# VH-VL binders against MLP-like protein 328 (MLP328): the designs that were tried, part 13

Target 1, 151 residues: MLP-like protein 328 (MLP328), of Arabidopsis thaliana (Mouse-ear cress) (q9zvf3)
Amino acid sequence: MATSGTYVTEVPLKGSAEKHYKRWRSENHLFPDAIGHHIQGVTIHDGEWDSHGAIKIWNYTCDGKPEVFKERREIDDENMAVTFRGLEGHVMEQLKVYDVIFQFIQKSPDDIICKITMIWEKQNDDMPEPSNYMKFVKSLAADMDDHVLKA

## First folded at step 4 (VH-VL; framework fv_remtolumab_arm2)

Design n25
Fold by ESMFold2-Fast, scan of step 4:
Structure n25 (fold): chain C 151 residues (1-151), chain A 121 residues (1-121), chain B 107 residues (1-107)
Amino acid sequence: as target 1 above (151 residues)
Amino acid sequence: EVQLVQSGAEVKKPGSSVKVSCKASGGTFSSYAIGWVRQAPGQGLEWMGGIIPIFGTADYAQKFQGRVTITADESTTTAYMELSGLTSDDTAVYYCARDHFGWSTYGMDVWGQGTTVTVSS
Amino acid sequence: EIVLTQSPDFQSVTPKEKVTITCRASQSIGSSLHWYQQKPDQPPKLLIKYASQSFSGVPSRFSGSGSGTDFTLTINGLEAEDAGTYYCHQSSSLPYTFGPGTKVDIK
C-alpha cells in the first residue's frame, strides 16, 4: 500500500488555545503528572523546556506497550504550533520520517481545537502504517484538556 | 521481575582499559535505558552515562566524554561500559542500573551488584 | 550541569526520632528529583521518585516533598534498619546528577 503519507485530525478542546499551547510548548515537565497513564517521563537531552530546537526524550505507554522516543522540536509562535521531529525510538524502527505538528486554534470562545498533522514515511514496504501512533497522539491532546481546565 | 548481573572484579594497570558487562534477565531489554554510575571508595555516586538499546546511541557525562564507551547487545541482553586511559582516580565500584516500567529516561530502580575496578601499578 | 547540594552531610539520631534531609538544586528541576538509600557494600535502593511518589514496597515512614529547587526527604520514626547514606538525584536534564549524600547513623 502507501509507503508515505500525511494524517490530519482535529481534537476539540474546552481549555483555551493559549493554555494548551503553553503546555505543549514550554511545560512538557508537567506531562507525567497530567497524563501519567500515557506519559511516564520526559527528560531534556539538549536545550531548555521552552527552547526552539530542544531535544527531549519521552517514556510513554502506547497501545499497552512501553516505548521511548527522542525528538527535536520546532516552535512556531505565530501559528501557535509545535512540531516534533522524530529522531530515535520504537516509532523510528517502523518509520524513517515521523513529524507531528500540534497546532492550537481558537475560532470562537467555544470553538477551540488541536489540529494534529502527522507526516510519515515507512522504513520499508513491509511496515504497517502508523495509525496507532495517530490514535495515541490524539489521545494525548484530548486527555491533557482535563488537566489544563483545572490549571 | 528484572535483574542485572555484572561481570567480576578487575585489577588494571594505569593507562590500560577495562570493559564491564551488565546482563539483564527478565522483562523487556530494548525499551529501557541502562545507566552507569560509579562510586570511589568513601565517596558519593557519579553518573557516567547510559544507553537506550533501541536508540543505538549512548549519552555521556562531559567528564568521561572521550574515555568512556557504552554499548548494548540486544541478542544477549547485555550492556557494556568500557573506560580507557585508566588512572588511580578510576578506582571505584561501577554499577549498572535501569527501570522496570520506563518512569524516567535513565530511571534507576533496578541495580546490578557492582563491579570493583582497582587501578594500581 | 545541574548541581545538587544536600544538608546535613552527617546525622546521628536515636531510634524513633524524625530525620529530615534537604536537597537543593542550582536551577529549577520541577518535580524531577528522586531519593535513594545506600547501605554499606550494597547498591543504592530507590525510595521516592518525582519528589513525593513512594516507590513500591518502601515503608510509609519515608516521605518526600518539594518542587523547583528545594526538596526534603523525611523519615518519621527512624528504625535501626534505616542507617545508611541517602542521595538525591535529578532527572530533569542530561547529564543526570546526584547530591553528595547524607550519612545517617543510629546512636
Scores: ipSAE 0.321, ipTM 0.770, lowest interface PAE 3.7, mean pLDDT 89

Design n26
Fold by ESMFold2-Fast, scan of step 4:
Structure n26 (fold): chain C 151 residues (1-151), chain A 121 residues (1-121), chain B 107 residues (1-107)
Amino acid sequence: as target 1 above (151 residues)
Amino acid sequence: EVQLVQSGAEVKKPGSSVKVSCKASGGTFSSYAIGWVRQAPGQGLEWMGGIIPIFGTADYAQKFQGRVTITADESTTTAYMELSGLTSDDTAVYYCARDHLGWSYYGMDVWGQGTTVTVSS
Amino acid sequence: EIVLTQSPDFQSVTPKEKVTITCRASQSIGSSLHWYQQKPDQPPKLLIKYASQSFSGVPSRFSGSGSGTDFTLTINGLEAEDAGTYYCHQSSSLPYTFGPGTKVDIK
């Protein structure tokens, strides 16, 4: 019954780390076309598609339920990482901290991964741990790979 | 099946305000955005703003900032759009719209029937 | 604010003809472009979402294409019930904006 925690997972990728990083960093507007069964829409609330500190709003389906999520992003070009800091949404009814870091790493020519780190804290002790959201973001990274390979 | 029912036509004097209601039925109210769009006679569509009741946050188009207030009452499943400082340029049909399928932040797949607001002396 | 332009402003066609309406955005909006049909004295109805995805119940003669800044709505074989005004709408950035509309009449 932890009240806070950190989940870490690695998703193997076939597409290049650079192309994946570009997609997550600068091209979120392509997500509904690429993985429409997960992400139905993305809208800029503040900033630009590729700006550090941009605030974006996501419409998505998680566990068969339509949800909305508002986040502020942080870009780390040196580490090829994008952080999504949760601000509002269905997730934030359950969690008061929800930060997801997507890092794209090429270890060798055939070993490319998306390392996902989720830092979370529950609103209260009665809320479930966000393992369903970890499964969801893992599936986003995995399913995006097919679309990136075509780009 | 989601339905949006709007309040009836209004005739207002210049300088007054108008408050249009939009009652939702046949679905979950709090988790879906409600947007407001107006259309002046013979003109195109103009987005005014919207609210997501669960967030308690409203967004407005810059043109209407300071004159428009969008609110929601979860207990009556009703959203409101109040426009102040009315002029003849505000004569229009006002629509509420919502996304009941989660395809966009202020998605507009279900529309109210429209409320005609006429501003005249 | 993203500005949308539509062409043509007006089109009058005979039944069964192909109708093409274009929408151009002032900056790249990816695929976040949606098409609506509005008939006189009625609210708009969603036809196509995200450039090319048909909305539920929309006849197969309606299709959308495009990405970035250039988008097209096609009606392949216009029917009498298709007379109306067609609007494009972008959801890429707040505030949401609409094109000025294209009126389609049937001869």
Scores: ipSAE 0.147, ipTM 0.728, lowest interface PAE 5.4, mean pLDDT 89

Design n27
Fold by ESMFold2-Fast, scan of step 4:
Structure n27 (fold): chain C 151 residues (1-151), chain A 121 residues (1-121), chain B 107 residues (1-107)
Amino acid sequence: as target 1 above (151 residues)
Amino acid sequence: EVQLVQSGAEVKKPGSSVKVSCKASGGTFSSYAIGWVRQAPGQGLEWMGGIIPIFGTADYAQKFQGRVTITADESTTTAYMELSGLTSDDTAVYYCARDHYGYSTYGMDVWGQGTTVTVSS
Amino acid sequence: EIVLTQSPDFQSVTPKEKVTITCRASQSIGSSLHWYQQKPDQPPKLLIKYASQSFSGVPSRFSGSGSGTDFTLTINGLEAEDAGTYYCHQSSSLPYTFGPGTKVDIK
């Protein structure tokens, strides 16, 4: 298996790209209410909810197991993208690089997507590739769509 | 289900340090935060800091920054709080508590019995 | 840091009466507000989590409400065993903070 790589997927959305971007960029505090079966909590460690470079701690359930993840975010308003750079947590026991980019794109009036790019590097060759985490973040984007439509 | 058991009472001299332990049994140790809260005689609750055992670093309240060190040992499922430069103002009951760090539906739901620390000359 | 204030500081109440305790946050914390009861020489006990959700085993006379900056704990029909100090606590951002407490005595 490869020791590093990049995964890319596109999640079709019904809600607007602008509303989804705002949720991921500025309103992470709404995630436990919106998709509580995935995300149980989010806490600001440093910065504010809408700050470039803010550090947040996430409590979530992946593959039926509770996990914790600490990340630093980068905001790119021009491209409607938010990057989550992994710092600590269960994922970082497996990976020494874990960067996930969520970009919200309106290709046409009825074709709106969340493009997810995951850049990863394993701690060592014996670790599995993070395909389970890619499935997890894809599910977050898809399930958030229902909540955004109601907001 | 989950229990937190703390070390016994301590009497310390001014200028010394104290290290309180908090042993967890039952449940998942590595994924939950262990917070430390103190209460001076007749006063309210004061959050000192916390650690999620899988993280490399702990978080502290500004008042205690530089004097408190919170650590965790996953092999023994034990969290520690060490407070240095003790003064009589540090006389208090020290509690550990399971803290979910941003679980919107949970607070500190499991508490240790408390450890009394008395600082006197 | 987020500052929590509680009102009243002290309340002496006849059994079976209704008690209301308020907690105000210096900035919006959504619903990340929890209520604890502490009896003398005991650790705090969680009563209400996430502003309005009763913790397991807590009597139905305890309820919570509010969101944003203003929160209320209500005890409908105070009983003798409810004497104690009540604290609010926010988990919206680090450092976590507690309110100063409200002491409830039974007449």
Scores: ipSAE 0.056, ipTM 0.691, lowest interface PAE 6.7, mean pLDDT 88

Design n28
Fold by ESMFold2-Fast, scan of step 4:
Structure n28 (fold): chain C 151 residues (1-151), chain A 121 residues (1-121), chain B 107 residues (1-107)
Amino acid sequence: as target 1 above (151 residues)
Amino acid sequence: EVQLVQSGAEVKKPGSSVKVSCKASGGTFSSYAIGWVRQAPGQGLEWMGGIIPIFGTADYAQKFQGRVTITADESTTTAYMELSGLTSDDTAVYYCARGPYGWSYYGMDVWGQGTTVTVSS
Amino acid sequence: EIVLTQSPDFQSVTPKEKVTITCRASQSIGSSLHWYQQKPDQPPKLLIKYASQSFSGVPSRFSGSGSGTDFTLTINGLEAEDAGTYYCHQSSSLPYTFGPGTKVDIK
């Protein structure tokens, strides 16, 4: 049975890849207002909202359960990608590796794709695969679409 | 529904230490964020530090770094704040507070009743 | 650390008047600002979270607005029970900080 793996999906979104990338890269402080049913809060532990290597703490609701997640982010402006590397939190009780990459790709003037790559490794064989977390992060990207379009 | 109950008032000598407890009931303790806030007589609120039990480590305001230790015991659902090297400037009411469902470390919706600590010779 | 400034320091108002309290942050904090009410010899009570979201059970006369560095708490029609000290609090960056407070008394 798989103890590690990589999930990849593409989420079709509207508008500008640049605006979506900016929201995920530099404007996480807007997430509770935009998608408060998913994300209740975000704070900076180390760094700034837009700095490479910033460490942030998220409080969110996944499958009706409140969770906290601490991550370190990596910014790749050339590829319009931001990586969230899991450090601590409820998800890290199940996984010892949890890295999520969001890449924004312009397809037409009004259409983009958010390519989400999740790299994971389980703490032990008894843990389930993180398919529920993949569904969660897909819903974050999809539900953010209208808020970014209005900005 | 969720309640925080703190230990009773303390009178301490300068140079001593005080350890205040905060017992939580209701909700999932591991997903709480427990912060400590103090208020000197006639003064405003001052954040000292906090802990998210599932992370196992605490964060502190620079002013208290080296004098304060915040811990949590999941088995008894109790958080603690220990302040050492007490002076008369540490005379205050000390509060613990937690975030609500889904707010965790952010926004303090449930507060303990407060513990008065008086430092005098 | 992020410094919060409140104005006014003190306000004495007649019942049913509109009360406006402002909070200014030394740097942008998005919407990560919360408002608390404290009455004498009681712990603080959360009123508004994330700049504009009313906390459960809080009367509708309380509202919050703002983003970035400038935030406002409004009490639209002050009642006698609203006398107390109001604090803003930011959760954008550690260490968390509180404003100095605004005392509201009834005439």
Scores: ipSAE 0.018, ipTM 0.635, lowest interface PAE 7.3, mean pLDDT 87

Design n30
Fold by ESMFold2-Fast, scan of step 4:
Structure n30 (fold): chain C 151 residues (1-151), chain A 121 residues (1-121), chain B 107 residues (1-107)
Amino acid sequence: as target 1 above (151 residues)
Amino acid sequence: EVQLVQSGAEVKKPGSSVKVSCKASGGTFSSYAIGWVRQAPGQGLEWMGGIIPIFGTADYAQKFQGRVTITADESTTTAYMELSGLTSDDTAVYYCAREGYGWYRYGMDVWGQGTTVTVSS
Amino acid sequence: EIVLTQSPDFQSVTPKEKVTITCRASQSIGSSLHWYQQKPDQPPKLLIKYASQSFSGVPSRFSGSGSGTDFTLTINGLEAEDAGTYYCHQSSSLPYTFGPGTKVDIK
């Protein structure tokens, strides 16, 4: 079994790529109201809500379990992408590398996607692959779409 | 920051065609909305049409339909405007401008330097 | 097509005076009205987007207001560098259209 890898998935969206990108880039403070069944809180540890390199702490429920995740974000306006680089938390007990890239792409009026790339490396060979976390972040992107449409 | 650089001035004969290029650098060219605006000497601004490169489908002002073709080449990050059946009334400066991102239109925030097209015998 | 009209056609203004330019649309365009400044032999520059939002780097003396069919651009304290032609532009409906322009000259 692999000790490191890269997962890629595409989530179809109905709301515009620009509105989704803005939400993930600059408006993480709206996540608990938008998708409170997944994300219960998000706080700034360092930087601002829209800062490149900001460090944020997320309180969330994954597979029925409350978890905490601390990440440093990178903003790529050219590609409409936001990268979350894992620093600490429950995920990081399992993985020593956890980078998740959310890219928003609009191919046609009705063909809008969130492309999610997860780059991971296990702490050791006994740890499970992070397929459950891929399913989780895919659900965040899909469920956010309803709130973006109302905004 | 995004820059748009246009091809050089053209002198054309009546009845001919002209093709102006607009090369984008920086940013996500394929998802921009690129518009074309012309200005005859001493006159105001006139919107001709626009394209979102990734879709490849252009919109045109009715006045220019049948004479104008707007295209984009994502591999070279270049937009083009071709105008056929030229007359002296087509003597103008032709501008390309970024008029939005995808379907969002936020005003024309980045402009090319303009291409002077002179139609004379 | 939506027709934009501007008033006045021309204004000659003393430095530091207030300049008011009006743009009227033939039908409602919400807030999808943008203002540009053009100087001779230069491309237009975006000043105000969506009726009232200042574009990055634009001096604070420029402001916009209005909605629906009636819009105003105000220059509060004209400077010599502000001489030029000012255009309104709507992005509410295709084809997008520009107003005829207002030329502002300094006395």
Scores: ipSAE 0.000, ipTM 0.476, lowest interface PAE 20.3, mean pLDDT 87

Design n31
Fold by ESMFold2-Fast, scan of step 4:
Formats: sequence, C-alpha cells, structure tokens
Structure n31 (fold): chain C 151 residues (1-151), chain A 121 residues (1-121), chain B 107 residues (1-107)
Amino acid sequence: as target 1 above (151 residues)
Amino acid sequence: EVQLVQSGAEVKKPGSSVKVSCKASGGTFSSYAIGWVRQAPGQGLEWMGGIIPIFGTADYAQKFQGRVTITADESTTTAYMELSGLTSDDTAVYYCARSGYGWDRYGMDVWGQGTTVTVSS
Amino acid sequence: EIVLTQSPDFQSVTPKEKVTITCRASQSIGSSLHWYQQKPDQPPKLLIKYASQSFSGVPSRFSGSGSGTDFTLTINGLEAEDAGTYYCHQSSSLPYTFGPGTKVDIK
C-alpha cells in the first residue's frame, strides 16, 4: 500500500486576509514579480486568472532545482481558501495525490495567518515524504507578505 | 484505501432525534467533503447536506434545514449527521459519502455501508 | 434547485444489447454530472464523473456524454452483472440533486 498523510502549518502574516486571499485566488500573474526567486512563471492552460476550476502551469525553483507543476484550482470564497489540485509535474512523479489548501484568516486588524494544508499520497513506498514541498509552499506565503503589504 | 464505516441501525420514536456517525480510515479525511444521502424504501437517492471537515463548513438541502446538523471531528476522522423531529417519512437508509473538496472533483467515489433508521410508534 | 429527470424509468434488456439512459437538467450544469450504479442492498458505485470521465476500474462498455442540460449514459453490450438502478447526480450548484433513477433488468 502507498504511504499517505496530511501536513498542516500556520504562517503568520501582516495586513489584510482579503488582500492575501485575492493575491492567491485571482492574481497569480503577479507572483514572478513578487517572489521571482521562487516562481519564475505562471501561465493559464485553461480558464481565467480568477476562475474556479482554472488550470495553471507553474515554473519554479525548489531546493535549487527548476521544476514544473500543473494544477487545477478550487475557490472557496466563504472560507477564503484556494485549493491547488496536483495534475502533472515533477512533484507528481513522487505523489499520486498532492492537494494544497491555502486559507487566510484574519486574527486582528493588522495580523493574519495563512493556514496551509497539504494532503498527499505517494506513488509507491520508495518515494520520499513531501516535507521539502511543504517547506517550499510555506516560504511562498511568507515571502509574499511584503509584496501584498505594500500593494 | 479510504473506507467509510457507519454506525449501526436505529429504531426511533416519532418526534425523537437520531445521530449517525461515519468514520473515515485511510488518511485523506481532511482533504475531502463528506456528504449525507438518504434513500427511503424502494425510492431514489436524496442529498441532505455535506461538510468540509478542514473548514467545518456545512451546507444543507432546504428541505432539511432546521432539522439536520452535520458536524465533523478531525481528531477522530469522524463525520456526524443528526436529524431531529423524526416522522415515519424519515424511515430510510442513510449513507455518508466522500467527494472532492467543494464536491466537484470526483463525484462521490467512496460510500459508507449505510445506516438503516426506522421511525415507528 | 436543479431538477434532474431520467428516461426511461425502467428497461428490460437482452444480454449484449446497447442500453441508453438519458438525464436532463432543468437548467445548464456544464459538465458537472455524474453517474452511479446501485445494486439491491448496496451503496451506490460511481461509474462516470463530469459527464464523460470513466472512474477507475469501471468496464469500458460504460460511457458518458453530454453537456449543458442533456446527458447520456451508454452501456455498449450489456452483461448480466450490469442489472441495477442507474442515477445521475449534479454538482453544479447547491443543493446537489439526484435523478429519480432508471432500473435496468436482464430478460
């Protein structure tokens, strides 16, 4: 049987949950300019920048390695959450399930958290757990903070 | 893989309440919505409501709103459906079923075995 | 709420024949339509998701088509094990709804 699991982390961020949510939900085209050391490109494969069910392709650097990731997104405006469902790419060579949920929760007028939940299932027992990818997506949220705060 | 196991059959009096449990095993509970679907004897399927455990968000069909409460406990990977004000029209098999997050990924791909609820005086 | 209607209500079929079941929605649902098979005293089993995508492990004789308001489930070469009730289900908008079912028996 393949190994599976769920990682959860909370990233403390500054400012408005609505502005952070909008960036992740509707404005992925701004990611290369904001955090170009992580994300080198984002393109629409199907849908629009703000569409529920849109399919996007990401070009990024993880642990010094250039990678590609294709995902279908789900939008949940009530909970201020966006889910990335993994379809293809380097991460999907290790995992047959890779779902990452970013939820933005206002804690005070100037402080929020980004709650990141990663649900994963390995292709087989020989594959490593995706702790490196959890570290990566956590760093995306943290490094985006300054850019969203200035916007 | 993922399996949903429901609590046992219930016989209830009119006006009472019933609470059915649905325990998930296999490690993907938090990434999926859990829905509740009932089926009266010899009748079709009827969606009652669902919950996304990771957010605690529950949605209900209007017909059941005010009588049904759907909850989830992530620590025990268990979803619950409580139906109050029971009448003989509530006699049915109650199923829990897994769907993708937001209900639009897979359809309902994993189902519990069903819980028979009989309402009689 | 979106109402789904199925036709026929009942069909009795000789083995190896082609079976066609239609599901119609009261308003457009895109491709958010799923098909299930239910056998007596068992929970439903997912066959086709999103109008035309076969679920893993489902025999190739089952196929789905359609979009918007008109959807079809086809069984091309009915086998004895295919006897059961078939339901369509929409996930386009809340509340989610099921069709009334089509019962398929073997002659």
Scores: ipSAE 0.000, ipTM 0.519, lowest interface PAE 13.2, mean pLDDT 86

Design n36
Fold by ESMFold2-Fast, scan of step 4:
Structure n36 (fold): chain C 151 residues (1-151), chain A 121 residues (1-121), chain B 107 residues (1-107)
Amino acid sequence: as target 1 above (151 residues)
Amino acid sequence: EVQLVQSGAEVKKPGSSVKVSCKASGGTFSSYAIGWVRQAPGQGLEWMGGIIPIFGTADYAQKFQGRVTITADESTTTAYMELSGLTSDDTAVYYCARGWSDYRYYGMDVWGQGTTVTVSS
Amino acid sequence: EIVLTQSPDFQSVTPKEKVTITCRASQSIGSSLHWYQQKPDQPPKLLIKYASQSFSGVPSRFSGSGSGTDFTLTINGLEAEDAGTYYCHQSSSLPYTFGPGTKVDIK
C-alpha cells in the first residue's frame, strides 16, 4: 500500500530497437493508425514531433474508458530512451507524479526489449496504485511491435 | 440531451472586443472539451481554441494567440470566448462545440446554434 | 500547420447515386481525421470519427476510409436530405484544421 513507487518491466520485441525508438521518439502521429484500439489520437500542444521538451496530448482508451493525457517528453538518444512526464489528464487526478521511461535495448540480434520504468506518487493515500496504467503502457509497446515489423 | 446555447448576435466597431458565451446543460460540464470554431461568410470552418474546464487552462490556435481568451465558469456551466482587436476580417459566425467524449476537442457532436459577429464602422 | 485539401469542390448528384469525396493531408495524420456535414444556416454535424468510425444516429449509407494522407468519405445512395457541404477535419496536431469543403447538391 505505498504512496509512491517505481514499476519496472521488460517487453520482448521482434522488431529492431532503432525502428521502435524512432516510433516512440519521432513518430507518435503514427500511433492511432498502428494501435487505434488503444490510441485514438495524438496532438502536438507545443514543439515538434521529434523535439526534446515537446508537449503532446494523447486521447486513448484504458480499461474501456476514454481518457486524455498531457505530457512533456525528454529525449535521450545516447540511451535510446524517451521519458513522458505527466502534466495533466485523468492519470494526474490519481497521481501527482507520473513519469514513464521507454528504453529500447538490443542485447543480441534476436534479443530486443523495451524496458519500461514508471515513477509514480499518489495524490493521496486513498488513490489506487497505477498498476492498470503499467499494464496499459506494456500493451502499447507489445502491440506496436507488429506494426514496426511491417514498416 | 446535452445542449449548448450561445449568446445573441453582436455588431462591433473596429478595434473593439467581443465576448461570446456558451451555456451548457446536461452532462458533466467540468469534463467537456469545449472548442470554438468560426466561419466567415461563404467560407469554411476555422478552429480557434478550446478549454477543458477541469484542467483549468485553455488551448489556442497560433493565429489567434494574443487576441483570443477562452475561459469557463463551472458554477454557471458557461464557456466564454473573447476576441480583441476586431477588424472586418473577424466578421463571422462563431460556434462553440463539445467533443463526442469527455476531454476531446475533436469529433464534435454537440454544437451551439452560432453567434453572428459583424465588425463594421 | 497541417493543410487539408478536398476533391471535388462541388458535385451535383442524382438521388440514389454514389458520392465519393476525397481529403488529402499535407503530412501523415494516421487515422486522426473526422468528417462533418453542414446544411445552410446550421452548425456542422459529425458523421465519421477517426477516418472510419461511424457516429451514432448517422445513416449507414455514410462510410469513411483511409489512413496517413489519403481519406475518402462515401455516400452510397444519396438521399435528398444529404444536400450540404462536407468538411474533413484533422486532429493530429494543433491547430485542428478543416478542409475547404465539398458542396453536394441534388439534381
Scores: ipSAE 0.006, ipTM 0.519, lowest interface PAE 12.8, mean pLDDT 87

Design n37
Fold by ESMFold2-Fast, scan of step 4:
Parts: C-alpha cells; sequence; structure tokens
Structure n37 (fold): chain C 151 residues (1-151), chain A 121 residues (1-121), chain B 107 residues (1-107)
C-alpha cells in the first residue's frame, strides 16, 4: 500500500494561460466570488496577495464537508506556476506532506491547460490516498475558467 | 447549529490579568476559527485576534501583541482569551465569535453573549 | 492594517424612508466585506456577507453592493426594529478590521 506518491492531471482551459496564472498568483481575493460553491473565503495570514512566500488560510467545502487549509505559496513566474505548500488544516490530519503545483501552459492558440501536480505523504498507513483532494483541486481549476472568460 | 457561551462578568484590579472562556456547543469545533472582539462602553467594535483550533495557531492585532494570548482546547471545545497588564482602558464587553466560511456563510455569523470586564481599583 | 471608514456617523430617519450607509477601505479588499447590525446590550448580528449576499433570515429590505474600496449598505423602507448601529468588517487580510459604525435612529 503506498504511503506517499505524486498525482498529475491536466485541465483544459478556454481562458488564457496568462489570465488564469494572474488569478491564482495575485487575485485569490476573487475566488469566493468566482467559485463560491467551492471556496467560501480566503484570508492573508502573512504577506500580500501577490507575494512569494505569502501564507493564506482557505475556507472551502470538499465532499460536502467544510474545511480549512493553511498554506505557504511559492511563485515561479518563468514557468507560470504557483505551488501551495500545506502547513495546517483538515488535509494535514491525513497527510504530513501536501504540496500542490498549478502550472499554466499554452501549447498552441487553442490548447491551453492547467497542469496540477500533487505531492503527498500520509500521516500513517491507515489513511486513504488523497484522490478526493485531487478531484477537488481539479474542479477549482475547471470552474475558475468560466469566471476568467467573463473578465 | 453552533452556540457560543462565554464565562461571566469579571471585576479586576489594574495590573492584573483576565481570562475569558468561550465554550462551543453543536457542530464541529475544529472546523472554524474563533475570533475575539471587544467593545468599550459607547465605542465601536475592535478586533483582538483569533485562533483556528485545528491549527493551534493564534493571530493578534498589533495593538494587543504581547498582552493577549488566545488558546483553544479541543477536548473541551473551549477557546480562551487572556489579557494581561490591565488598565481602565481595557474596561469593555469581550465577545467571541465564529469565523467560518461555507458556501452560504462567511464572516462572523455566531457570537457569544459577551463578557463584561471592568478594571477598577 | 486595512482601515475602514463609514459615512455618515449618524442618521435619524422617518419610518419607511431609504437609508444608505457607505464603507470605504484604505486598500482594495475585493468583495471581502461584511455588514453587521448591533442593538444596545446585544452582540452584533450578521446581515450581509461578501458585499452583496444576504445572510439567512435577514429581511429583503437590506441589501449590499460594491467592490474594491467602496461599499454600500441600503435599507429600503426602514422599520422601527432597524434602529441600531451598523458596522462594516473586512476579512481580506489579518488583522480583521471594523468600520467605526453608523448609528441609525428613528424619528
Amino acid sequence: as target 1 above (151 residues)
Amino acid sequence: EVQLVQSGAEVKKPGSSVKVSCKASGGTFSSYAIGWVRQAPGQGLEWMGGIIPIFGTADYAQKFQGRVTITADESTTTAYMELSGLTSDDTAVYYCARVYGSWRYYGMDVWGQGTTVTVSS
Amino acid sequence: EIVLTQSPDFQSVTPKEKVTITCRASQSIGSSLHWYQQKPDQPPKLLIKYASQSFSGVPSRFSGSGSGTDFTLTINGLEAEDAGTYYCHQSSSLPYTFGPGTKVDIK
């Protein structure tokens, strides 16, 4: 039974890679308005909305359950990627490592994707693999696309 | 449904400390933050700080940094706010409130009844 | 910290009239602004969350609007039970902050 692993998925997007990257990098304050069914709140714990190393607290609903998640982010402008390093929260009761990388890639004029990489390690062998959290973050990226297109 | 019940009124001497409790009932205690807000007589609302019990981490408004300590005990579903070095300027009603997001609700939607703290000699 | 200012500081109005309260933030807070009503000797009560979303059980005469730095709470057809102090609150960044309050009284 695997105690650690890496999940990778690609979410096709209609909105530009640049607009999506800006939303995830600098505009998390728009998330409750854009995808309020998933994200109910985002608060800066340390840093600014667009700071490398900023620490944010998220209030969200996953599998019908309200949860909180505290993360430190890393910004990589060259690769148009934002990494969320899990620090505390419901996820961290199940996992001792939870790092999620969102990378926005334009392969051609009509082939734009969000590549999501989830690096995880369980607290113990009895915990399930975090496939439900992968499904959740995939849905965030997909649902954000509708709001980005309207902006 | 979540309810927050606070400890009773206190009269304290200048220079002492006060510890106010906030007991949560109903719902999942660890799934929301508890904030502390005070209100001096005839004045507005002032944020003191908050704690997310599942994190064990407290955050404080700069004005109270060094004088306030906010803690939570998940086994008794109780949050605490301790304020030290009391002066007459600390005479106020102290509220605890749930800071909780859901697809319908965000902000401070459930409040304790308030605890009056009077600082006098 | 983010500073919130409210206007006016006081309003005395006749029943059924429209009341407008403004909240201004020192920097952009998106839609992370909430409105509360407080009556004497009671804790505040949430009315509007995220600038424009009515909280459960709040009468339809209360509405909110705005984004960024400028926000408005409107009471369309004030009732006697609406007398109280109204506060805005931002949840964009820690520490959370409140406006100084607007007292609404009935003539």
Scores: ipSAE 0.006, ipTM 0.549, lowest interface PAE 12.2, mean pLDDT 86

Design n38
Fold by ESMFold2-Fast, scan of step 4:
Structure n38 (fold): chain C 151 residues (1-151), chain A 121 residues (1-121), chain B 107 residues (1-107)
Amino acid sequence: as target 1 above (151 residues)
Amino acid sequence: EVQLVQSGAEVKKPGSSVKVSCKASGGTFSSYAIGWVRQAPGQGLEWMGGIIPIFGTADYAQKFQGRVTITADESTTTAYMELSGLTSDDTAVYYCARLPYGSWRYGMDVWGQGTTVTVSS
Amino acid sequence: EIVLTQSPDFQSVTPKEKVTITCRASQSIGSSLHWYQQKPDQPPKLLIKYASQSFSGVPSRFSGSGSGTDFTLTINGLEAEDAGTYYCHQSSSLPYTFGPGTKVDIK
């Protein structure tokens, strides 16, 4: 079992990369209404909804368990990417590094890819690899697809 | 702990090109971006461009567009900056520096030792 | 491109004195301003990120403040090792730009 690693996956989505990127970059306040079975709440701890370096606290359900996650985000408009850097929460009890990058890439007029990269390092050798969290964030992107398309 | 080690000093003729390397050790190479900043003798800092290896994309300051090429090799954890069409105005110390992963909107927290490039006429 | 200006250009101070350096941006950059220290023949070192956040390992005498267009770096009780040139850097827009630098000498 590795102590650190990088997971990469590609989620095929419909519509425009710009609309999907805007949702993840600037409109996290819409997440509970769009995918409430995953995300129950999101609040600003510091900054604004669309600011680089904003710190947000998420209330969500992963594998049937309610969890809390505090992250600091980094915005990269040139690459249409937003990075969530883990600071505190249930995930950070397992990992001392947890960075998740969502990049939105237009492939055709009606098809895009959400490329998700997760960089992780375990707190210690006894902790499991975060494959469950990768499945979780992949599900967020997939389930958001219809909501963004209809907006 | 991340360290950046750059290639040695170069003396070049006008019209030639130079390729400077920046080898990263410690940490995960894919967890950050590499920027290039130069400093002419007695002058301030000037941004040239950078690369996010995980995205395979490089960005260049307009002043250097068409003359600079920034690349990265993940297998050797090394970034490169190649500058062509050298003139005496390109005499400077060239630095590579780390940017947090996926973010151009952040400070540069780890710097290489610098590579002196002298263009002699 | 965003232009950064710094004041003063040069400051010579006695040990233990307070030093203030100002950086002004030509347009609002939020909090996307960072401060670096450079000593002769050395690469720059990050001191303060995002206007006011201290970088790990930086002495507590260094602090930053400001937002929008006006930013300040403060050294509260200058030590001999603090002699150097201080640069502000904006990361709000590409291309990145730096201030012209403020040189701080010890009397």
Scores: ipSAE 0.005, ipTM 0.526, lowest interface PAE 13.4, mean pLDDT 86

